# Ledger of designs, part 6: VH-VL binders against Lysosomal thioesterase PPT2 (PPT2)

Target 1, 268 residues: Lysosomal thioesterase PPT2 (PPT2), of Homo sapiens (Human) (q9umr5)
Amino acid sequence: SYKPVIVVHGLFDSSYSFRHLLEYINETHPGTVVTVLDLFDGRESLRPLWEQVQGFREAVVPIMAKAPQGVHLICYSQGGLVCRALLSVMDDHNVDSFISLSSPQMGQYGDTDYLKWLFPTSMRSNLYRICYSPWGQEFSICNYWHDPHHDDLYLNASSFLALINGERDHPNATVWRKNFLRVGHLVLIGGPDDGVITPWQSSFFGFYDANETVLEMEEQLVYLRDSFGLKTLLARGAIVRCPMAGISHTAWHSNRTLYETCIEPWLS

## First folded at step 27 (VH-VL; from b47 with light chain N35K)

Design b50
Fold by OpenDDE, look of step 28:
Structure b50 (fold): chain C 268 residues (1-268), chain A 121 residues (1-121), chain B 112 residues (1-112)
Amino acid sequence: as target 1 above (268 residues)
Amino acid sequence: QVQLVQSGAEVKKPGSSVKVSCKASGGTFSSYAIHWVRQAPGQGLEYLGYIIPIFGEANYNEKFKGRVTITADKSTSTAYMELSSLRSEDTAVYYCARSPGYDSGWYFDYWGQGTMVTVSS
Amino acid sequence: DVVMTQSPLSLPVTLGQPASISCRSSQSLVYSDGKTYLYWFQQRPGQSPRRLIYKVSNRDSGVPDRFSGSGSGTDFTLKISRVEAEDVGVYYCMQGRHRPYTFGQGTKLEIK
């Protein structure tokens, strides 16, 4: 039988968004138990990510317990960060494939059309004024806001991303790395036409330097220092990168070709 | 140059609701948070909650148990505080205050003039 | 909630003399950025509160240099080197580190 699949949604999202994904999984892997977690839906997805991590942890623990052979995680957009943190704090998780579906794994620094309704255009350069405050960090979007021009503020004020990345020293860094390394495979999915994740390479742990030049995963300090296990995972062949063009952010979970190419192979 | 101008005094019956407005000018409304604080006559300051207008989402002091609703209209640079199920203990001057962010010490650099809300039968 | 405790609650002062107000928080007000989110406000009779000090020791524009803030961790002090008539009012400390943000009880400064 196929291992259970747990799905975690993104910002302003809900389980309804994954109806096509469910269809694909049922068609290609009949009998798979798929659980789309309806937690922190809609506006509630703006709650602090650590709060979300705790909520999702409570939901996945019983599922994992009933699946001794392991489970797969499909985590979309903001959900990918929640899942990475989840795997970092859980010393007893049994995740085989962690599929990060267009997630800003190295953070977000963009105010694209998708986000224009949330904040006005050209706020990218000024959002640090909000996000790196204690009151700003009460919102999920700020928990992974990564301003390359204010790296010092990011490193010191980010209460989520900087910690799970091991970019700021903390007493749990070693344990979190150990826990995260329990994952069988890390499947990174994203693409240049996403239109939301900025830069889109963030889905592959790439990100801007101080000049807004995109550096690849292997050039990142978190990789070079293996702060949370990326270098180790790569060395063991546990990282899969699946870039795909022509897919907008809201279509990653509803594209059949993408599913067959990047998701399905890892649901066995 | 930055100003927060609040709506006028209100007299309300117990059980009713009141909605106070706070219009910001002289700055970029989308670049800061609006806080609400109240002060009962002769008493100290009590924090109600805040909103980040660009996010359109608010955080509340849980002691009000959902009676407070804070909203914002970016098009008019106006924040609102609605308090429902009013009781006599809600009689107070209600203030809005701005938190501009990093360059201005984060919290409460400008205050509104206050809005007196009287709850009486 | 974080409790902010001010002392004294009443502060009669002779003109020209110094004044000192203490504020203690029940928890540390230091954030991950290393900054301490302690603020001082002045409220003159019939007026809105006015921020005097932000993050322990920084004076706002227009605040006379006779006002100074100090402290660390959980213990803070507002000092007025030479009290003037316009300083009459209630002074509040506030923590902006932990939600919900909380104020001290207020210290009423009066002229003897």
Scores: ipSAE 0.687, ipTM 0.866, lowest interface PAE 1.0, mean pLDDT 94
Fold by OpenDDE, last read:
Structure b50 (fold): chain C 268 residues (1-268), chain A 121 residues (1-121), chain B 112 residues (1-112)
Amino acid sequence: as target 1 above (268 residues)
Amino acid sequence: QVQLVQSGAEVKKPGSSVKVSCKASGGTFSSYAIHWVRQAPGQGLEYLGYIIPIFGEANYNEKFKGRVTITADKSTSTAYMELSSLRSEDTAVYYCARSPGYDSGWYFDYWGQGTMVTVSS
Amino acid sequence: DVVMTQSPLSLPVTLGQPASISCRSSQSLVYSDGKTYLYWFQQRPGQSPRRLIYKVSNRDSGVPDRFSGSGSGTDFTLKISRVEAEDVGVYYCMQGRHRPYTFGQGTKLEIK
């Protein structure tokens, strides 16, 4: 039998978005129990990410308990950050494959059409004025807003991303790293034509430097310091990078070729 | 100069709702949060909640148990506070206050003139 | 909720004399950025509150230098070096660290 699959959606998303993914899994892995978690759907996805982590934790714990052989996580967009945090705070998770599906794992600094629709009168260059305030950090988008031009504010004010990345010292850093390292495989999926995740390399833990030059994962301090276990995971062959071009952000969970190439191999 | 101009005084019956507006000018509405604070006659200040207009979402003081709804219209730079199921205890002056960006201290640098809401039978 | 406790609640002062108001929070007001989110507001009779001090000790533009804020952690003080007639009103401390944000009871400053 196949291990259960748990799916976590992204910002402004719902379980309906994953209907194609469910079909693909059912077709290629018959009998797989797939649970798409309908928590924090739609506008509720703007709730603080730590609140979401707690909610999703309550939902996944029973599933994990019934699956002693382990489970797979497919976490889309913002959901990928939720899942990473989930795996960091859970000392007893049994996740075999953590599939990060086009997630801003290293943060977001984008002014894309998607964000413009949400914030028609805002510019990415000024969002730090909101996001790094205590009242701004009550919104999920701000929890992983990573302004490369205001790194000091990010490091000091980010109440989520900077912590799970171990970029700011905190008393749980060692434990979270240990917990996260329990994962069997970290599958990173994303691509240059995403159009939302900015930079798209964030899905692979790449990100802007102060000059907005994209640096790869191995150049990031979190990797170099192994602050949450990326270097360790890479060293033991546990990180899989699956970039794919030609896929828009809203199509990562519905593209058959992407599924077969990047997702399906890790559901066995 | 920054100004917050609120709607006029309201007289309401118990059980009804009131909606107070707060129009912001002299700044970039999308760079602020709008908070609401009330003050009963002769009493102190009580925090109600806030909205980040560009996000279109609000956070509330749970003490009001969902009776408060804060909204914003970015096109008019106006925030709204609606209080439902009004009680006599809701009689107060309601203030909106702006929370500016990082360099300006984050909280309540400008206040509206206040809106008196009277709840009486 | 974080409780903000001011003292005194009534403060009669002679013109030209100094005044001091204490504010204590039930929890630390230090944020992850290392800043302390304590604010002071002045409310003159019949007027809206006006911010005097932000983050413990920063004076707003237009606020006379006779006003000063100090403190750390959970204990804070607003001082007026020389009270003037226009200083009559109620002063509030506020914490912006924890939701819901809360105010002190207010200190009513009056001229003797």
Scores: ipSAE 0.840, ipTM 0.914, lowest interface PAE 0.7, mean pLDDT 94

